# Designs tried in a protein design chat: miniprotein binders against o43427. Part 6

Target 1, 363 residues: o43427
Amino acid sequence: TSELDIFVGNTTLIDEDVYRLWLDGYSVTDAVALRVRSGILEQTGATAAVLQSDTMDHYRTFHMLERLLHAPPKLLHQLIFQIPPSRQALLIERYYAFDEAFVREVLGKKLSKGTKKDLDDISTKTGITLKSCRRQFDNFKRVFKVVEEMRGSLVDNIQQHFLLSDRLARDYAAIVFFANNRFETGKKKLQYLSFGDFAFCAELMIQNWTLGAVGEAPTDPDSQMDDMDMDLDKEFLQDLKELKVLVADKDLLDLHKSLVCTALRGKLGVFSEMEANFKNLSRGLVNVAAKLTHNKDVRDLFVDLVEKFVEPCRSDHWPLSDVRFFLNQYSASVHSLDGFRHQALWDRYMGTLRGCLLRLYHD

## First folded at step 3 (miniprotein)

Design M3
Fold by ESMFold2-Fast, scan of step 3:
Structure M3 (fold): chain B 363 residues (1-363), chain A 104 residues (1-104)
Amino acid sequence: as target 1 above (363 residues)
Amino acid sequence: SPEQLIREAEKLAAEVLRLLYEIDDLADEARRLGDPELAREIDKLAERAWELAIKVLELIERAKELQKGDPEKIEELRKEIEELSEKLDRLKREIEDLAKELEK
C-alpha cells in the first residue's frame, strides 16, 4: 500500500504526471506532493519562495488539501474520518503553516485582476478562468472551517465534534446495539437512551481504530441489519458499507452497554448505582487495554489505575473534583506509557467516561 | 395516580439495571471457565434483560404524558407495569439459579 493511503485512503489523485515522476525515481508520496505544489503555484501565481520554504510536511499538507478541495461537499465529512488521529495532528499543524490569509489574498488579487481587465484576455493568456479561481476559494474556505472543527475535537475542547448528526447517530446506535444483541422488539424505544454515548461508540467503531483488538466482524452489514428488522433508508446502508464499520468487537460492545447503563441511571435519577457503573466502565477499559498491548507492565499499570479509580467510591462520597483529578491522572499515565498511536483512542474513551460522570453528578 | 405509576416504573428500572450488572458478572465467570454453552445461555438472559430495560423506559415516558383523571389509561398502564414486574421476577429467579449453579 502507498503512503498516500495513510492520509485519505484513496488513490484517485494519482494521474499520468505522478506516474511519470514515480517512474523517474520519486516515491509515490513525493511525486504527488510535487505535482500538487506545482498546481498550487500555477493557480495562485505565487512563487516557490512565497510558500514557506522547507519540508516534506508542507508537501503532504498540500496533497491533503488538494484531495479535500476536489471532494464533493457530501463526502467531505466522510473523507476526514478516514484520516488516522496521528495524521490528523500533523495535518492540522501543517495546515496552519500554509497561511490561509495569504492564499485568500493571492486569489483575491486574481479575481480583482479579472474584473478590471477583459476576462477573455486573462483566460486566453493564463488558461485560468475567474470561475475556477472562485470555486477554489470557496472550497478552501469550507476546508478551513472543517479543519478548525477537527482541531477543536483533537484538543478535546468541544465534545460535539465527536458526534454524528442526530438521525445518523440514532441509526448507527440502533444497528450497533441490535446487531450484537438482536433485539427486534426494542427498536422503537431506542430514542429513550443517550444518543451521545451511542454516537461516540459508533464513531469509534467506524474509524477501525481498534489496534490489536480482535473480534469477528460481520460478514455483511446488510445481513446484520436484516436480522434486526430495523427501518433504515437505502442511503444510510450504502454509507455504512463504505465506512466499513467494525461492530463485532466484544470489548467495544461491553463498553457501549456500560455507557448505556450510565445514561439509563441518569434518566431515572438513581445515584445509588453509581459505584456499580464505575466498576463496569473500568472493567471495560481494562479489557480494551489488554487487547491494545501485549506488554505485561503496561497492563499491570492499567489494572493499578483502575483500582485507584474505584477505591474512592468505596469509602465515602466521591466529590466531582476528585473524579476530575483521577480522569486527568489516567490520561497523563496513558500518554506516558503508550505509543502515540494509542493516545487518540484513550483520549476518546476518557472523554466519554468524563461526560458520563459529569451527568451523574449533575455538573 | 400518574406520579405513583412513575415511581413504581422507576423501581422496576432500578431492578433491571441491577440484573444487567449481575449478568455481566456471570458472563465474566463463564469466560473464566471457558464454557461456550454457559456463555450462550448468559447471552440469552442478557437479551431478555435489555428488552425489559427498553420496555420500562417506555412505560416511564407514557406515565409522564398521562393526563390526571383519565382512569382507563391509568388502569391500562397499571396492568402493563404489573405484567412487566412479573416478567422481571421470573428473569431474576433464572439469574439467581444460574449463579448458584456456578458457585459449585
Scores: ipSAE 0.000, ipTM 0.149, lowest interface PAE 20.7, mean pLDDT 43

Design M4
Fold by ESMFold2-Fast, scan of step 3:
Structure M4 (fold): chain B 363 residues (1-363), chain A 104 residues (1-104)
Amino acid sequence: as target 1 above (363 residues)
Amino acid sequence: SPEQLIREAEKLAYEVWRLLLEIADLAEEARRLGDPELAREILKLAARADELALKVEELIERAKELQKGDPEKIEELRKEIEELSEKLDRLKREIEDLAKELEK
């Protein structure tokens, strides 16, 4: 199912409603905002609008953000991205003020991502189920991540997270480095990450894909790992030390492009669960995009992958009309993401990919 | 029909949400131009728009609970939607007036 389904469980219904509104003539962005505002996610649209108000104080912001934290992260992202740039600074300021208040009032303690003892303590203190505590904490990180992304580049985000949360910055850097250096092997490793963590990584890469920078680790992260995270994170920590060597690696840019396509499909869930052919086609195109690079060896692999992928599409199973429909859906999804910087570069990228693939399918 | 009432209420919700964004933008512009008193006047409209948003949310929930074949309740909801639309139009006019004052 879509990435949103994994997060919330009712996201498929929301995606179907968004698709229906889009067919009725609303833009995808407007359809998402309208559906969230009026539908299943009570008050999220009104909450986003109120967050832009100069009259937001501590309690008002707390109540509004509490409702956002219970919403599907992807729809919340879309609502926040619609906030005008002139208002993003105000929202960021208000969110940082809420961050401390929310942690104090709801979580009762400053938390690290995977600390079992911290979660047990919070569950005991608040009377909330451990599963509920984890969900609320994960949603808090997702919302915080989105706000943080509005400030700057991947490097700036890593530094900011190290200032505010060393754990989150380490996880982001490790995921980016792992995906970049070990793409073929890392594809299997990514299944060990929560879908939330993968979505955070994808959103970060989407916002920063035009920068082509990985960033540097601000400090040696060894000292902050606890027992629960050691088995997988030790491998990532060793990889993290090599991030400085891979700064501006072109393979990272290609990986960003692949993750962008995956995240866009997941964010809106345009394809029906019953359309397995479109899902397989989508996965193939994501892999193709990931290998679009100036590196000759990678380009040779890309050509081989495209030829292998195209062969099934030439059968009566995959008529050209289906390919065109899929590409049109991706184009619409890209154009709907108002919050992404360098929209013109996004449009050019998707145009190039679409043109290349259509030429290969035309015969 | 209940389905059409829900659609109309959803469109109204979208319009109220858009108006809230316009109010916020206008208040920020007033502050940027060095008129914080005007910004405060503009933000008073945000509270009224928030109240409209809450009423629209309530109407949508009531419309969802509405059973086909309840004409009296359908007519009541339709009238309430018209009343909210009228209030929205009044807020829009006040915003236009304040925007013109800002342009002076």
Scores: ipSAE 0.000, ipTM 0.111, lowest interface PAE 20.9, mean pLDDT 43

Design M5
Fold by ESMFold2-Fast, scan of step 3:
Structure M5 (fold): chain B 363 residues (1-363), chain A 104 residues (1-104)
Amino acid sequence: as target 1 above (363 residues)
Amino acid sequence: SPEQLIREAEKLAEEVFRLLLEIADLAEEARRLGDPELAREILKLALRAYELALKVEELIERAKELQKGDPEKIEELRKEIEELSEKLDRLKREIEDLAKELEK
């Protein structure tokens, strides 16, 4: 039975739309941001209902795009084909933000059926074999043309009411794309960030490095961090000291707060100085998390918990309290080493591990 | 002072940021448990957190627009920051209560 089977519906609650978005695969923060934005748009006039519907389709397509970007290239064609034609145009539009070359060739073509060269070029750039889906691809272009006309109207109304949801969707996708090193994008940059976006992106980067299939999380070559093999105890203590320096530094915390506040105010537009500082800070956080993950004790604990969740029999169910107990015991042992002052960062790291365990259990 | 108000608002931004992450964790647990009523309660908390986030953004922008010598506007903004701080504390307690119930 699916989660949907237990839903009884209470459509009088104001959170019904948020709950529906969450069921559709949005994160809680994205769903809430979308709901808040929709509420504001409802105040702007008779077109608000149409704007809300179009906005929802854009954001659902965003999550589909993220799933496609994480999918093996061989499956990309099949996944796109499963998306209704109306949303495929939005997917192409979202992809434009990250791969200008692909979208230029796809959307730049005339609505004629095109040539073999067009299909070969697109297939080469995306890894999609398009010959078998030519009709579906032609529908892509037709639907996109209609969506583009509707989007022009939507943009005019939304520019006055631009909220966190648009920033969250765009920045989240951009950071996930770059963090996963899928390929170099066509000049995509982060335009703005909210404080929620910053934390969400940092956690996502930690998840990508700790749960990724890379084996050992890579050390940033541009980082001047000391990376020499030492015995486990010294390496662990050094990582903890670096974590304290990175997060407890009052200047660094002030920078973080200033960056968050600047991003929160900047609904569109990048302050080059702030962007550089954000990238340096987030890179530092990722490197620290990666080094902590390289500690054998943390890795062994994570593997042990995963093994108990990945293939449990029904009698081997672990309640949430047991998982938190194990994570808290490890956290306590780390804190006992030298007085850890950065509870927030460490709690987020442990929370990320818990999230990874739950995702692996249900996958 | 305007500089002090900016610092106070930035502190609230950091606090609501932390709460949004805690709510996200709770929502993931509710999803795993397959409890739609629990999910609805968590999403209500998330909506309130986002309303506070929007207010924090507004207050920070207003604080930066303040000039020295605007005592009435400074006092109004200070009161709104204090009101927001109180709402944040209430939300924090509700999140902690729900997390505690979820661990049972």
Scores: ipSAE 0.000, ipTM 0.205, lowest interface PAE 17.0, mean pLDDT 42

Design M6
Fold by ESMFold2-Fast, scan of step 3:
Structure M6 (fold): chain B 363 residues (1-363), chain A 104 residues (1-104)
Amino acid sequence: as target 1 above (363 residues)
Amino acid sequence: SPEQLIREAEKLAEEVWRLLIEILDLADEARRLGDPELAREIDKLAARALELAYKVDELIERAKELQKGDPEKIEELRKEIEELSEKLDRLKREIEDLAKELEK
């Protein structure tokens, strides 16, 4: 079985809402029942499969990976799929043997080294002996190292399969070119390259760009309320400058736009034409992105971009849900970037794009 | 004054675009909770918010033209701003009603 065969499929073993309910203390079966009651699983048609996968190991593995890697959900799903059940059981046994208070302190402090001072602090805080803290930290590092090596191997294998550069894959056209050549023969695998697979590839490329753990805490709910005003403010300008630095990799920005373009058009062969248009528009986008979201020039740019590239997608009868799914995946991918603190700012840009798409489908 | 009208229209534009983002977030939440019919109703309100946003942007351009124009046009634009503000308030109420349905 080739790793590419696993990657090409948009496969998942974890329903994220069931996972969240499980974290809140529900059993998997109760969480599934709640999801069915809400109608989500009925819509996807996955109810029977989820109920038949009545093992806690997949959910425990997902929780472990989420805490250790802070990677996008699709990458975590692929990692789970590639970990043999016996190895999952072993990693879970070792991970869940740690004291929860210890794990919270280690992850909260983002410890890469077990210095005596750090372990003394944890020992004092948790009441665990220093000797036990040292043993647990050594074991924790081993678990993390194994998980990180698996993630790196998966990303490297995907790059090799698509003949990507050692540097971050910058050009989605290269991926499309090699994917078309690779999957053209036999036609069967080409049918499995969906917009979800393209979004997953973008997530992996972003992970290569970060090469490690992302920030700790989610945004404070109060900060979302405070960020309601779109008017210029000194703090908002500083946030835009920081966002501009994070998005200053023009190749990465062009890749993301190209993925949106490809998903909306639904045709791999047309991607290169749309990419040229994106490059022309994107040359000014770093400058435009530094401006306020209510700026007319920014809105005009997004409107022009969407109208030019979404029209063929609508003519090809793409469901609105598929378009929104891709935009949500794109947003999630950006949020996974190491040190990215400005999720609310990025959500506003994506909200504008989604609004333009809704207009095209409802008019 | 024309400058005052531009500021009022700019503030209205910001409120409309902010509401649009809130509406889109509510639609996403409805989909996550498994209510696609509610999500479709919310998407319809998002489309209306987007149309309102475009109309406000048109008003801003017209208000800028008044810097060299007839002062009587100021009253006409002010009335249109009032009409759009009323439409925004109506849309806010409809969104609040749908948001309450989401909680049920």
Scores: ipSAE 0.000, ipTM 0.122, lowest interface PAE 18.3, mean pLDDT 52

Design M7
Fold by ESMFold2-Fast, scan of step 3:
Structure M7 (fold): chain B 363 residues (1-363), chain A 104 residues (1-104)
Amino acid sequence: as target 1 above (363 residues)
Amino acid sequence: SPEQLIREAEKLAAEVYRLLEEILDLAEEARRLGDPELAREIAKLALRAFELAIKVLELIERAKELQKGDPEKIEELRKEIEELSEKLDRLKREIEDLAKELEK
């Protein structure tokens, strides 16, 4: 590739990180661009929320997907594999935002085969001509296949150990598994993991870490022995009660979020500014709580916490590369600041999450 | 003020970040088309964006070192920020022009 000729003259551009991304399947241009973007986030941090602004490009996304529709079937698989994970996630999100109304009609009618009668009904309801509905339905079937393949590729790429530490890769895989399996219809319908869902999972983990770090502050040596008798479910409920207290104290929560952001080699903005879809994960947490206990007081506590975390979210989402970078920096920061305390809290959180997943799905 | 200059420079950093995101999209299109000449042209845009990123980060560091009592250096940085903004606008137009040609 003569692409290398442009960059080979600058040793700084082809460093260890760029080399690792290239080995992971990125082109040299992609690797350099991703590394430079990560460097900007690290060094400017405070503008992270602004960096996500106005990155939505529905028309360009649609053009990209339309070109994939015309690709030969054998080439299609190869083209999808060559799309970087950050672009795959954005293409999926932007496409469905663009064609939402038509997709809902198709799914609402449970169309597996486009009969003329069904398409006539859609034509009548939407005001689209029958010929156009037929074309759109044919395109929907092909695009649906492409999008499902991209969703699978995205999950696989997120789980790759090459760009993630072993611990973070396992944790990220668990989060992805949790999010995927909480959708009632699974991967086979037009439901997908948004960057907002990933960001929400990360924020939930960070808030739990912050709560745990405060809760583990040494007050009395004797009190630490009581924790050894604590049931896993009791630990989970205790963490949620402490989270409720922190959420109620906005100033304290903002301070802790600020400290966490500062510790991450940059200021990725305040976590309250994350563009996350909290509703889907929150509903799953309520359902898990219902299965763990039939106590109405505990259920009410979960509902209250969900309502406090469900705030108006902005339209922008973080690119997958930025989310992965953030999680890698978070993991590194947690392990470096206080390995024993933070590692134990991380292990308890992930143990609780895995326990909830096993109970929910009987794995 | 130095605080204002820092904010303006960080705003330019956000813009070059977004342009790099657009360059990533163009690189994917070049791979899809199997066009090595197009890939080379996109790589040139990436190099220019990278050079502008280095420059904006240098301006941020210089702005942070400024004291409020140095009007000559404040004015010098303001002019360099304006010049960098013009270069970013030019790069953005070239990226948009290339994207339009790909649509044909």
Scores: ipSAE 0.204, ipTM 0.728, lowest interface PAE 3.4, mean pLDDT 49

Design M8
Fold by ESMFold2-Fast, scan of step 3:
Structure M8 (fold): chain B 363 residues (1-363), chain A 104 residues (1-104)
Amino acid sequence: as target 1 above (363 residues)
Amino acid sequence: SPEQLIREAEKLALEVLRLLEEIFDLAEEARRLGDPELAREILKLAIRAWELALKVAELIERAKELQKGDPEKIEELRKEIEELSEKLDRLKREIEDLAKELEK
């Protein structure tokens, strides 16, 4: 796990040189490690351009896209909801035989209408005939609209079933997609039974983001440290204070159960009762979110979990007091927040974290 | 026999998952009846069930990599499945004991 993975999500900042290494085929973790060990991060403040959270989401989306290219059509329709629009073009190109170069140009320029000048520019850059560009652009608009309608249908179904806002429906769908496609955070596997699962779900609700790539990664049993990690996780879970909080709150206990059981089903390759798991996760998240506003013990535990499992080890350079403040304020008002207020609080939270990362790269 | 070992391990995995869910349900019942100390003791068993589930997952993976003509490795996995089944039975008994305590 790298500092780029520290937010348990798709929001982070990346050095320009790290981004270039990623484009060259290095994993994000390896790129960061190579960059640091070469001494570049310490010596080149002005040379390091900072890329916003889009880069990490782009990387994860790419890996999910690779998995989707081999998925059955029925599964593809279900999973397309989780792909950011910018990467949907690659999926559409694969299935509808568009030229990838054409699609990249259309998305890069964010073309909503194909003017003669725009299509002529694309034709010149890609070598595709103007007639072909026009035909593909018309087909792209039609296919993209169908893809968006499929995503909208899933959101509508979740909202109708659970009376959820757009934000909660999207957060719920992201949680379910992640869990059903093998919950993997790049942490110790025993963490699935830990409070880290609760913190991860809470972060997803706060972040209001679409999960990117959750593709299958090669497994190496030799690289796993299960036996060594076993005692630490056992001691953590047996902590009387933390278990007491779980026992005191039915909704928190239910959420913990749903996360653990769903993560284990993923690890064991057992996907039975997916619909029941989906409903249990949704109910748990909604109930816990509501109680964060009213239950001081749950709020305190949540903040502690964020500090222990989500925040980076570089706490001296991290504005933890601001993060704690924003999380407490969000929790205190979550039941009264509309979409705009949720976005504003989230933007402030992420702005604080981005500021800290900028200082790490330039100071 | 590798195919049979995979089926047995998958059956064991489902039993462990079922037990884990029952552990959480029992803990919630203890909490509801006003016995948080018992609920905590029950939740400690969830850790052992989780550990058991991970070991079963590793066995399934290893069984899938077996070749039909490898009797030594087949026997090793069979013994491990038996050991995990015994650990599952011990967990079930401890849960039954705690459930009886909950029933007064």
Scores: ipSAE 0.013, ipTM 0.544, lowest interface PAE 7.7, mean pLDDT 49

Design M9
Fold by ESMFold2-Fast, scan of step 3:
Structure M9 (fold): chain B 363 residues (1-363), chain A 104 residues (1-104)
Amino acid sequence: as target 1 above (363 residues)
Amino acid sequence: SPEQLIREAAKLALEVFRLLIEILDLADEARRLGDPELAREIDKLAARAYELAEKVLELIERAKELQKGDPEKIEELRKEIEELSEKLDRLKREIEDLAKELEK
């Protein structure tokens, strides 16, 4: 009957054409819809099924895998090694810059060690030099090891020091995972919201909340921010100046400046020392987590932000590249949140957050 | 026939995908309710569902490449589909048990 035939038909369409559009920033459903409208695909039972059902979509399975990447390290390792070679190569290619042919061979053989025999076989099959295969294999293992160590370390450290729920610890670990990976498109280089960007935004939220609660007059950001690279986006710097800063909290002010400077350097590509970046992001996360533990309204908003923003692949309704759309929807949700008091303060915060995030993701 | 094997595998794939979505939603609900240990147990079931989905998709590709002149291979694939169907039923029961625990 048509239901079963539709699934089989959709598999080929999704793999060849929908993937290309998806890399360009379209959701699977939008990619299929666009192709139908452009006349490239006939509106058949197969295309109608893809437009109506997310459970029949092979790329929906890939999106569900992306959600599962936020799972514990053991589960993540199992999933990576058990997926089909074509999907393994696709997943890794999106997160790491490797030769696709090399990645397919490494994952297909489930290599845990780079023996000379294994690498020589890969070199023979792919035409890549043995030296290049060794270099890529060492880098591939290093990247996987570092990412998993960072996830595990953050979950353990946050839970131990702040008694956070597994959920918050996992969400922070997920942010860190995406901070170290970028998705490439055929036309544009797309980036997920980084851990540093999230920590910076959470820090701004904490500062604005505290200021509103005590009723203090707002202060301008440290004027030393104006002495940074003069080639930086002026609109971004203006957004920062409009933020309220609590002079009475020197530690929070110093952390805020540190996180902002780290994010700006990252944007310019001037600073790329991973150890220093990790320490700055970890320190920012620790300070934000400490304050979140003592305020349930802020904690709930922070969790909601992570769930809706950091993991855009959780829903086909959110375009991969549409940060603006998410921020507008999130702002609307916050405005309608029952029991959340300082709506005016949060309106101002969301406006500032939106400006900062859009600047960070604009060329 | 290879076409019938593809249809049977596709039907199984649909059931696995639907269950995977339900498992992920259940895990999120456990986390929302503050039961991280239950969420971890549910995440393990999600991994099993994903493994099952991968195996079913692999069988579909094997069935597509299968010629009608290979009755031995047709029988082998049909048996594997039956085994995966049994694993799916087992997973469904475990999910129902955990869902009941969450609703308490």
Scores: ipSAE 0.000, ipTM 0.102, lowest interface PAE 21.7, mean pLDDT 46

Design N1
Fold by ESMFold2-Fast, scan of step 3:
Structure N1 (fold): chain B 363 residues (1-363), chain A 104 residues (1-104)
Amino acid sequence: as target 1 above (363 residues)
Amino acid sequence: SPEQLIREAEELARAVQLLLKWIQYLADEARRLGDPELAREIDKLAERAEELAEKVKELIERAKELQKGDPEKIEELRKEILELSAKLDRLKLEIEDLAKELEK
């Protein structure tokens, strides 16, 4: 269906206004939420059974998954990491109305091609029509082929791809790097990630520096958790080398600088306070790096990245033209995604990056 | 730069109006559900959104009058747009928290 006007006193909201606000993270009343849910189900063709509750968190997750499954391959890796792993598996399976008997057969058998014989066998065994078996297998294969591409893995077992969903949020920097990066020793110009992919990689690396030494180990691209200092330093060094390559492009660095500075001013308060804080944090970073590791190579790379990546953000003046350039580039990058949905993705990224950068330099 | 400032301020004005519609809707819903105290808290945010909208409107008019380029005034206007954008972000966070109370 299309537009539904909601009239409340002097305020009239059309479905699209409500939907945009909801995608941007605003809560709604149950009545409005139900209307938004109905629109989502109509657009996706999913059954109501995929929604077990009427919470806004469930509705946001369902909508993100719908876009993930229908988005072009280049954008799928960005969307999938917005979905909590626990809900992603449930929605992938139930969203496409898979019959339980069919799922059991496909996950139990290592089916990659879905030959006529394989589908005939499943149809005969389960009583599901051959046509339905084909549709369900195509949906399963499409979803897990995308996951496979993002990991750079040719795992043939759909169940393995399903199980990997729990780790996607933890491995996203490595997945994005391997999915989009084609670095070759013979090339003078290495292939760089999209700006979104670059931002995700930068966020993950910064989180590893900030949280890995103190709290729960943050997402580690190599998924290593053995608590051995020697192995940890080796992984950390490799991650820093990869991040350093990504920030070598002056244009990407300039875009990142504008993005970070805009987020800091927008969410943390007055610019003058932030600038003073940045100067103090930058001086503290060298001391923090020395305390986090006594491996000279790791420390040197960390310091180099601060000078190229963070120090430019310390400047006391950023022309509004830089901010406009960033906003224009951000807007231009949103070709196949809803503007509010992509805006929420960037807002989330910038909030996390801002927090990590500020915490890096404090004792 | 004056034309770019006007365009940017107009985009900010549209964002403020969209948020204002949402805030007004939530206040009316709180009243309908019999929670007048929550409605009063939401109304305060609506007033702040209306004040923000007026400031953005004033800034657009000032930008239109600033055609032949006074570099210092253009720079101050740029700073004001950034400050108003920050106020919008803060308002978004506050209304989101109140909306969650309404859903209970």
Scores: ipSAE 0.000, ipTM 0.203, lowest interface PAE 17.2, mean pLDDT 46

